# Ledger of designs, part 18: VH-VL binders against Large ribosomal subunit protein uL3c (RPL3)

Target 1, 266 residues: Large ribosomal subunit protein uL3c (RPL3), of Bigelowiella natans (Pedinomonas minutissima) (Chlorarachnion sp. (q7xyp4)
Amino acid sequence: AAAARASSSALVALPGGRMIEVPHMTKDYRDVKVCSRQRKWEIREHMRDPIKMGLMGTKAGMTTYYDDEGIAHPVTVIALEAGNVVTQVKTKETDGYDAVQLAYKETRDRTIPWPERQHLRKHGNVKAMKHLKEFKIADVSEFTPGQQLKAEELFEVGDLVDVSGTSSGKGFQGSIRRWGMKRGPMSHGSKSHRQHGSIGCSATPSRVYKGLKMAGRMGNERKTVKKLPVMMVNDEEKYIVVRGSVPGKKGTIVELRPTKIVGKHC
Below, E stands for the ipSAE of ESMFold2; O stands for the ipSAE of OpenDDE; V2 stands for 0.75 times the mean of E and O plus 0.25 times the DockQ between their complexes.

## First folded at step 8 (VH-VL; framework fv_zigakibart)

Design k03 (from c10 with light chain S94L; at its last look DockQ between E and O 0.01; V2 from the best seeds 0.00; counts 0 for: pae E 20.7 > 2, placed apart)
Fold by ESMFold2, look of step 8:
Structure k03 (fold): chain C 266 residues (1-266), chain A 120 residues (1-120), chain B 107 residues (1-107)
Amino acid sequence: as target 1 above (266 residues)
Amino acid sequence: QVQLVQSGAEVKKPGASVKVSCKASGYTFTDYYMHWVRQAPGQGLEWMGYINPSGGYTKYNEKFKGKATMTSDTSASTAYMELSSLRSDDTAVYYCARGDLYESSGFDYWGQGTTVTVSS
Amino acid sequence: DIVMTQSPSTLSASVGDRVTITCKASQSISSYVAWYQQKPGKAPKLLISAASSLQSGVPSRFSGSGSGTEFTLTISSLQPDDFATYFCQQYDELPYTFGQGTKLEIK
């Protein structure tokens, strides 16, 4: 009875404004399988799982999940926006390595450069998507261009995942922002040009990005948080819940990959 | 701003006990482990264990089981470590350090340290 | 217990030099390594987590690399404020363990 209780009924807003409530613990939600540290050591010494497919999502927010023992777990809700459609499948024969490219977050055709629109059309006739990301995996044979991936087919409760994304900035506070920009002279950088990659920012340069590009160690860099347990997967409501914090602020695009060293269910 | 403030230096005789405090501020105390690390004079760092302030669960390094007792007071946002049956080789600086509940990083904030001197 | 072995035990270097400190684990610990800086009479300061992730507020001249059993801390252009003792720490398996330290001195 000494468990911390932050909120018993917090709602989390998904992109697009739909609200969900992560179920609070009852006996019916005791499906989380967390790998013991002893089992993890054994797997490292004797056996490793092959690299499996992942997904992209959008950080929606954090809430509290109470387990069967009444212990509060901070959890992050990751929305599954329209996307996670296979575009290009790379093989050793065609590209020298095995990988699957995913498209994520549907957008208007005019938002995407013409060459990228042609790429999506040629590879599975995929709708215009804002993000393309490649996942290097061991076996690409089950994936075809145009295929819609579903989180419930790739992950189950208790799996450990690595979540990658751009870390959050220092916040929007005057003094902190000013001190961060005094890390060094702005004249040291090469010219910042428009970025078309998955930097998570608009195509135009902004003061925050210019000031933080040279000081990427203060945030706004790619980070991977490893070994986060999957707490829930819901393709109907289009979200996945992981235990702990993930990189980035609300709205950040993240990549979920199975943890390659620690096996499923340990 | 996150801050960990420890109690002051202690001089004790062999056989006595000492209780070191670590008051946390600037964050939700129950969202992080509180670790204890010791550093003997001129030596490296030794991890002693941690407490999860949510529920009071502890893990101890086997070397310090029976020597150290870690507790916390959630209402005061304060972690405690009591050392019993002090010996002269318990003379060290003792640090509290904040750790992520998910073990995703090292210890990001440390107390200033509490020097415990055990001499006859 | 996982033994973390640092080398060298001491380093003598000048301002502006590039220095490297290595840390070797007695078994694979993936990337669960942190690096700390400690000045005399002060608490350790976290520099790097996950072998290569720079802590907020740490100068970009610090970098980390490695995976498995061998890890490296590099200071690309040594500054006067960088003369201190550096520790690696594994946080993959309890009990957590630290390297024995590397003292970085002015030549």
Scores: ipSAE 0.000, ipTM 0.379, lowest interface PAE 20.7, mean pLDDT 75
Fold by OpenDDE, look of step 8:
Structure k03 (fold): chain C 266 residues (1-266), chain A 120 residues (1-120), chain B 107 residues (1-107)
Amino acid sequence: as target 1 above (266 residues)
Amino acid sequence: QVQLVQSGAEVKKPGASVKVSCKASGYTFTDYYMHWVRQAPGQGLEWMGYINPSGGYTKYNEKFKGKATMTSDTSASTAYMELSSLRSDDTAVYYCARGDLYESSGFDYWGQGTTVTVSS
Amino acid sequence: DIVMTQSPSTLSASVGDRVTITCKASQSISSYVAWYQQKPGKAPKLLISAASSLQSGVPSRFSGSGSGTEFTLTISSLQPDDFATYFCQQYDELPYTFGQGTKLEIK
């Protein structure tokens, strides 16, 4: 009797303190796979046209979900707080490029500088939002200022997305941790166990080259994790679930963009 | 001149739904938010939420989530609020009110109010 | 939610009197306060916004002041038409909230 592994429904806290229970993945999610460096991905039969527009979200946390086959999937829940409203539509004619600006995360009006408030008023009559980001897209004709974007209209299960955000700060780190350098010998009289080692030559160039990998601050940088599959989209509960990890700690803002796929490999 | 004209008084039974309309004139409908405010008999004013007619974005007071649904028709310059699962405590005058951004806001124009009475 | 505590609940005054109504916010809201006048059976009428900005068409005897947590509406000289219920409102943070109202009646 195959013990029906009780699908542990993972509770994830959304911003604002609401707990959500992400349901067990049903048959409809079986074809969601993580893109690997070595696999050629085929477009699923039910996939619609490529995603053109992105969204902003808040990293709510990570959990593990099991599919109907009992396969464990590490997933990140991205909360969709108040926002994702179109503020400005940029066009080639007016700005030299096509893009849609979104506002995200409602905030107090006094926390936004006056020029920014005026911008939101001028472009879409949008209330105070904490974050403004532009998404470059090929066709902006479908977007109008003041439009509320919905995740279910933009994303489907199985779509690949690039998730961008600020990575977790790790402070000042040594070369081993920061760059994956190897340590020196631990024995034979070695005094250079975790030291960086040589940083250049004497006569030529008689300097340290710019960009040499050394100890320094690690993290707190903009990073993008590419080709993450969308596992779930729920506009009612206001979250998106993607497979894998995304940059940042819980509560950080992330940007979801359609993945740019070039070549034979996913 | 700016005017907000609301639909007439409604009498409903408990459990029923009612949809109140607010027709705007004298200004560009999409340039302002439409707010809804409730006033129970002898009570103060309660903000229910707003809709941005330009894109249909809505924000509700948590107290009225699931109770009120706000919509708009830009072609008719009309805002709508539907109240579902009416109870006796939903008896009140409901107002639509025009608002702008916070710094210039306050509700400068109000509808005449719609009395909704819920009685068995 | 920001609580707006309005005082007094009832105020009796005579024509010609100077009247002051106070509204205290539970937290600092800068100057994002509006004052409304409501007569029986009528919708509220905006008097003042941004704590001190008089609405067009409102008599100059009405004035607003305050910042942070304390706000006041002042009527310099009461007129017969001024007897009504007055409400303060904050619009600094959602949800918008109103004071409980001050009924201004004839002494």
Scores: ipSAE 0.000, ipTM 0.457, lowest interface PAE 14.3, mean pLDDT 83
ESMFold2 (binder alone), look of step 8: mean pLDDT 95; pTM 0.963

Design k04 (from c10 with heavy chain S54Y; at its last look DockQ between E and O 0.14; V2 from the best seeds 0.00; counts 0 for: pae E 13.9 > 2, placed apart)
Fold by OpenDDE, look of step 8:
Structure k04 (fold): chain C 266 residues (1-266), chain A 120 residues (1-120), chain B 107 residues (1-107)
Amino acid sequence: as target 1 above (266 residues)
Amino acid sequence: QVQLVQSGAEVKKPGASVKVSCKASGYTFTDYYMHWVRQAPGQGLEWMGYINPYGGYTKYNEKFKGKATMTSDTSASTAYMELSSLRSDDTAVYYCARGDLYESSGFDYWGQGTTVTVSS
Amino acid sequence: DIVMTQSPSTLSASVGDRVTITCKASQSISSYVAWYQQKPGKAPKLLISAASSLQSGVPSRFSGSGSGTEFTLTISSLQPDDFATYFCQQYDESPYTFGQGTKLEIK
């Protein structure tokens, strides 16, 4: 049964409708886990020299990825559409900080505002792109405007990345779903099964404190999932595969950054 | 004046490769995209792709992905297009054409064309 | 892909005639249309860009109009030098596509 699974193809649709087959792992990276208990030194074994620069991508979808032992891993395929071109290099001398601005996802000229078009022309001589994002990095000397970045040059299998994006919108949600509050009694005459309950005291402070957790809109917020291991990088087919889920629904733009590892644990 | 001068006619056998050059003069090479257009005998024009000489970014027509490879040499103000695994249906005149960085000006200057003939 | 349907494929006219060539796009492309003139054995020559902007050095008898999905090239008074093949092109979205061409012949 394990052998049969290891031979199974995983198909994922990329933006534009192109289907790709995600191959199985040929190397054993099963020890690269998204686990809060993983020690920093264990993670380092799978990391190359410090990665500083990131990329933008499009969430293509999730699938199952099998390793050489037949172990199933939940993975997200991130498509790399046309883009990831350097438009501007910011330096401490010129802008007060070091960063590289990338343009992502080629679009029609008419879809971007005139000032933005002029910006792309002036700094990167880049064709119209839909998304612009800055990546703060320690050394910007290796980057030049107009440079096409390649995923294989920036990421290797086993690297840990932070994936940022806009989470899926869930609409207006109650306090139980939104904040994990407990419900009230269902019996004994209770009329407050899923109600929020008390929101404060009367005389002091005689107000509701700012930031009190209540019902409200959930999702559609910038979220970052940290320390996701890169499972595959393929510049020919223009995708990256990471273990785990990333923010957003299919088609959402995501940012991949090298993970900031702090402390003794992952 | 702006000029695009292409390399001479090529005759190749099936399966071979050919590399066509396009030398630009009269303008700043990196300020414009270089497009490649194919015209088969008695047929219309087909856009193959473009290269931004400034950073080397390329965009290909899906039809020509794997067939055509576009490169540029900024120091020589020359764009190159390599066609691989030539077939008889690759017989055509190939043009380089200057285009604006944005989609507003069309292709204002063209090379004289390079005839590539693929025959057994 | 955006399909550019050019009509007619062949047009016979006399010197002095008013000639109109039409190009229809499969979807709306605003004004991102160019017109080219091609003579036998020569590269295409840009006549009109942005649907209506006359290229420098092109005679004023050439004019372009249209928006959305329908575009036209007009020659107000045909001259002997105007007998050639004409192509429309959209450059609104990649892949850029050309019409099939209109051969303008002497009547």
Scores: ipSAE 0.083, ipTM 0.676, lowest interface PAE 3.2, mean pLDDT 85
Fold by ESMFold2, look of step 8:
Structure k04 (fold): chain C 266 residues (1-266), chain A 120 residues (1-120), chain B 107 residues (1-107)
Amino acid sequence: as target 1 above (266 residues)
Amino acid sequence: QVQLVQSGAEVKKPGASVKVSCKASGYTFTDYYMHWVRQAPGQGLEWMGYINPYGGYTKYNEKFKGKATMTSDTSASTAYMELSSLRSDDTAVYYCARGDLYESSGFDYWGQGTTVTVSS
Amino acid sequence: DIVMTQSPSTLSASVGDRVTITCKASQSISSYVAWYQQKPGKAPKLLISAASSLQSGVPSRFSGSGSGTEFTLTISSLQPDDFATYFCQQYDESPYTFGQGTKLEIK
């Protein structure tokens, strides 16, 4: 039944977890006059919110949500693994811009890069986390290093969020790969060939690494899906449910940010 | 010189609580973990957990979760461990020990130990 | 929890002897092993970290070796001051467990 924050907080028939009141637009784009430039600016400013804080999560999978009328909605469950702890708060005065850095997904201290370990301990007494991400927001005054963020304090059912993730599933703390001239074949392979007995190869011709051409093709891995309604938020069971699909496979680390509104009808 | 000085021996009755202190000197208190280790009479060493004095993050051995509470006072460079609902099997020597921030080594400095005796 | 098993539990030896204490982990812990010396009524003293790294100020007669699941502490030439109990500890995974100890008695 109702585990309610309010007497009427039951989940809504739509993806947002409560009934979203959509204006009845019988002839919205047929009868409506084109707005003046002043009116467009007024609507845009009225619908703009200050940039608010987001969270990180892990794609857990997709399922079906049935509303009170029995209508099926495809939804994605995003797990909230250990993390979403504020590490560093940047201000215009200290760093030249306002941002909050979050750490996400607990790991062993010795498994992350030494500079990142030092950074986490210096900023907020945070145990090693696999991922760090900055969220540039309008007002950082409410955030303190070491603060645990709660999804129920940041999002409510019916909010629209933008979900970003990497399609490759590599996460934001990938392994370092060696490319270029310092790989072994440029020095040690030739020496080893000379020292091999009857089993060996003549090293002709030599090959050159072509890592530079791959950079452009790899840059298309980051994806953002916009305006996904929040269907459910549960900090006790550590998940958020959004309507629709999010980038990546199960296990992909995603970033949830509140959607910015820039106007409807103009 | 790095030094950890613990509070004196305690004799308690079952059901009471005790708070052991560990005052650090000779280094920057917030740059290292403070671990707590117990040793029952005639037995080995048992890791209880740690606190990071920078911000107060704690990690407990599940065996002692709910029994032990670790805190620190950075202005006094002092770590504390409180044991609640004492039982006779809580009789032990309790050590504080300094640990590397990166867990790259063992515990390099130890307090002298605090004997807690729980008896009728 | 990772179990650390020491052997022997008690060891009697004479001044000048070479002794070896073994510690076996219930799973691979790479090289994340420390060795401690504890004298009666005193706190443990760190001897070795990372299975083989000798702590500053520890006599060179102490050495450590091993990786994976089996680790050893060796004292190359016992001195009277080495009478103590020795513990291994893993710090690979919480909870950071200790061996049960080896009591070294000097004849």
Scores: ipSAE 0.000, ipTM 0.423, lowest interface PAE 13.9, mean pLDDT 73
ESMFold2 (binder alone), look of step 8: mean pLDDT 95; pTM 0.963

Design k05 (from c10 with light chain S30D A50D; at its last look DockQ between E and O 0.59; V2 from the best seeds 0.00; counts 0 for: pae E 3.1 > 2)
Fold by OpenDDE, look of step 10:
Structure k05 (fold): chain C 266 residues (1-266), chain A 120 residues (1-120), chain B 107 residues (1-107)
Amino acid sequence: as target 1 above (266 residues)
Amino acid sequence: QVQLVQSGAEVKKPGASVKVSCKASGYTFTDYYMHWVRQAPGQGLEWMGYINPSGGYTKYNEKFKGKATMTSDTSASTAYMELSSLRSDDTAVYYCARGDLYESSGFDYWGQGTTVTVSS
Amino acid sequence: DIVMTQSPSTLSASVGDRVTITCKASQSIDSYVAWYQQKPGKAPKLLISDASSLQSGVPSRFSGSGSGTEFTLTISSLQPDDFATYFCQQYDESPYTFGQGTKLEIK
């Protein structure tokens, strides 16, 4: 009797307090192979057509996702809140480049500036949205202002995406944490265990070079994690699951963009 | 003259579905949102959601998610609302109403209403 | 959700009377309030938008006031045609919500 391994459904809270159950993987993902470590994987050759367009989402959190082989994958659930509506289509003829602007996360009309409201009204007659982002794509002809984008139409399981967002702020950090510098001696009378050390030479250049790695603010920067595989797409429940971690804390806005693969997305 | 003309009254059994239509005339269909409002017998007005006919963007009241599906046909200048899995408490008059986006965002024009009766 | 509490639920008045209906919002909604008149068996009719903007074709005896959380609809001199149910609505944030209604009856 093959003990039906109770597919431990992971509960994840979405923005707004809705709880979702992330189901066990039912679909095969051929493009990702798990290596020796849970967070270490090899990406196989992507055999699917390139993704045509990106989406915005909200980081809902991380959980463990089990595949049909019983392998545990660290995954990030990205909620798709109200939005992902095309506001403006930019073309080489009009703007000098091809891009699609998306609006994301519905908000109160009064919370956005009047010019922005007028922009949304003019371009697609879109309700007030909190975030506007442009996605540069090769072919913009399939997109029209006012168009609601659907995740299931754009993404499939196994697709590779670049996820961009603002990384978690860590405040002012020392050189060891911020840059991975080594510690000084901990014994033998040392008082410089975590001190930065030398910051330059006296005669030449007689200054600290710009960009020298020192203590300072860490995080709260735009970061992109590249080539993350899509594990699940659900438009009914309005979420996407990607393998691995994405930048930011829960509740932060992230951008899912097509992974740039030479010869496929250019 | 702006007019919203809805489909006729419907009588359905529990578990059935119904699709109500709202045909717009007298204005550019894609320039305004189409809202749907429900009114149960002897009760107040309840906003169900809206559709932007330009692109098909929809926003639903959470209460009606999974119950109501709003669609539009720009070529016919018609908005549709489908109610699924009908119950007795879905018995109501359903209105379509035109709404602006930012200015004077009240519902300035209404359909005549469609009575949906759910009875065993 | 923003709750619109309308008062009174029922109001009896005579022709010529000054009538005031109040709507209180559970949170500040600036001036994003509309007032509707509904007669039996008919669709609601928009009277006032943006708390105080009288719609075209609506008699001047109707007026709206208020901002923030308290809003009022006033009929300066009640006419026979004004006996109906009135609703306030907020459209500041979805879901858009209505007051419970005020039935204006003849005394």
Scores: ipSAE 0.143, ipTM 0.703, lowest interface PAE 3.1, mean pLDDT 85
Fold by ESMFold2, look of step 10:
Structure k05 (fold): chain C 266 residues (1-266), chain A 120 residues (1-120), chain B 107 residues (1-107)
Amino acid sequence: as target 1 above (266 residues)
Amino acid sequence: QVQLVQSGAEVKKPGASVKVSCKASGYTFTDYYMHWVRQAPGQGLEWMGYINPSGGYTKYNEKFKGKATMTSDTSASTAYMELSSLRSDDTAVYYCARGDLYESSGFDYWGQGTTVTVSS
Amino acid sequence: DIVMTQSPSTLSASVGDRVTITCKASQSIDSYVAWYQQKPGKAPKLLISDASSLQSGVPSRFSGSGSGTEFTLTISSLQPDDFATYFCQQYDESPYTFGQGTKLEIK
């Protein structure tokens, strides 16, 4: 009911070059409730909310919102490209933990290795997708292989989300073009079950090989920006708008997850 | 034998809706995507979209977004397409067609077609 | 949207003739092309998929070739049952567009 009402719009290019008009956020975003610092602490200590399902998207761009005082607020448009289809559903009984694997961004079938194509056939007969990501959640019973996830069913305006993605990959440190000057492990695993965005499609080596520095580059690391308010959700035009910035450049694949600590009263 | 049997012809007034069915037999319904194609009288073929009966994933031609809604009932091996807010230029024959996912993606089996006539 | 342009739009030929129908895509689509035959009042019938793969039950006089942007359907020796309308289709990316059709008529 209190959804953002546009007073103007901005053009944003979606992946594939299609331009859309995203409504300028109105002052109605003030109905978005943000917990006080003390209330957030209380909720973290007392409430144990179940971890809920997330979604994948593509950073499409940023625009601005002007409130009724004329203050500009940056917002990020996250495109929902073809995908967000459930593939493998894992349970404690079958795999030792509860998780849902999600496929995102359709691609040509010949781009995907035969074993991965068979995996997709086995788990919901899903079209070839560029990205597979696992989401550990509390209750997997609602999800079936082949199911399309809809953003409007997972997120509402006013929800807080954590957005994860890979920061820019180009280093800015002076005078080192490769690891010839210093060898040895330099690893800061920021993801226990997430892949680096632009470092390999299959896997990081299981053990650090001497002479490699997988986490040594500045940037090209997984970052999570937490507690971003959802300002708009639109399954028809295939986008989500969040307030603030998200990791990475335009075109970066991002993961949206509900913020664990917010609950409905935040 | 693979067979796609569509519902019968419909005559509708402008502004009404229609739901066309496509019952599949002779194969595992969830192993193939179901496509919908229209053909206006004396005209060529126009792809409208598809549904994956396993899980209900859909994709629409943008031209028909908001006009067509594709669903399926896996227990009945039946795909459905609903057309809303009908106009006279929606008069056409509507086909369902089966498509393989990863090998040959041509439409190897077609329904007999459902004629939808929109006339005042 | 990928535009599929067929030529000719109408083709007159006699039984026994060799005929060729051409389809050109507005961008490279690899081999993601299918060919269909349609007779009046009937649903289309798949002849060729993947640009050159003949469907089971289709006579061997039909053949397809091409890659990238230009594709052909060839009927090596025309039979009376082959007089129909022929369509090409790309299925590389949605929307999966069809050519405008080629009507093959008896001379």
Scores: ipSAE 0.413, ipTM 0.721, lowest interface PAE 3.1, mean pLDDT 79
ESMFold2, look of step 8: ipSAE 0.402; ipTM 0.702
ESMFold2 (binder alone), look of step 8: mean pLDDT 95; pTM 0.963
OpenDDE, look of step 8: ipSAE 0.017; ipTM 0.565
ESMFold2 (binder alone), look of step 10: mean pLDDT 94; pTM 0.962

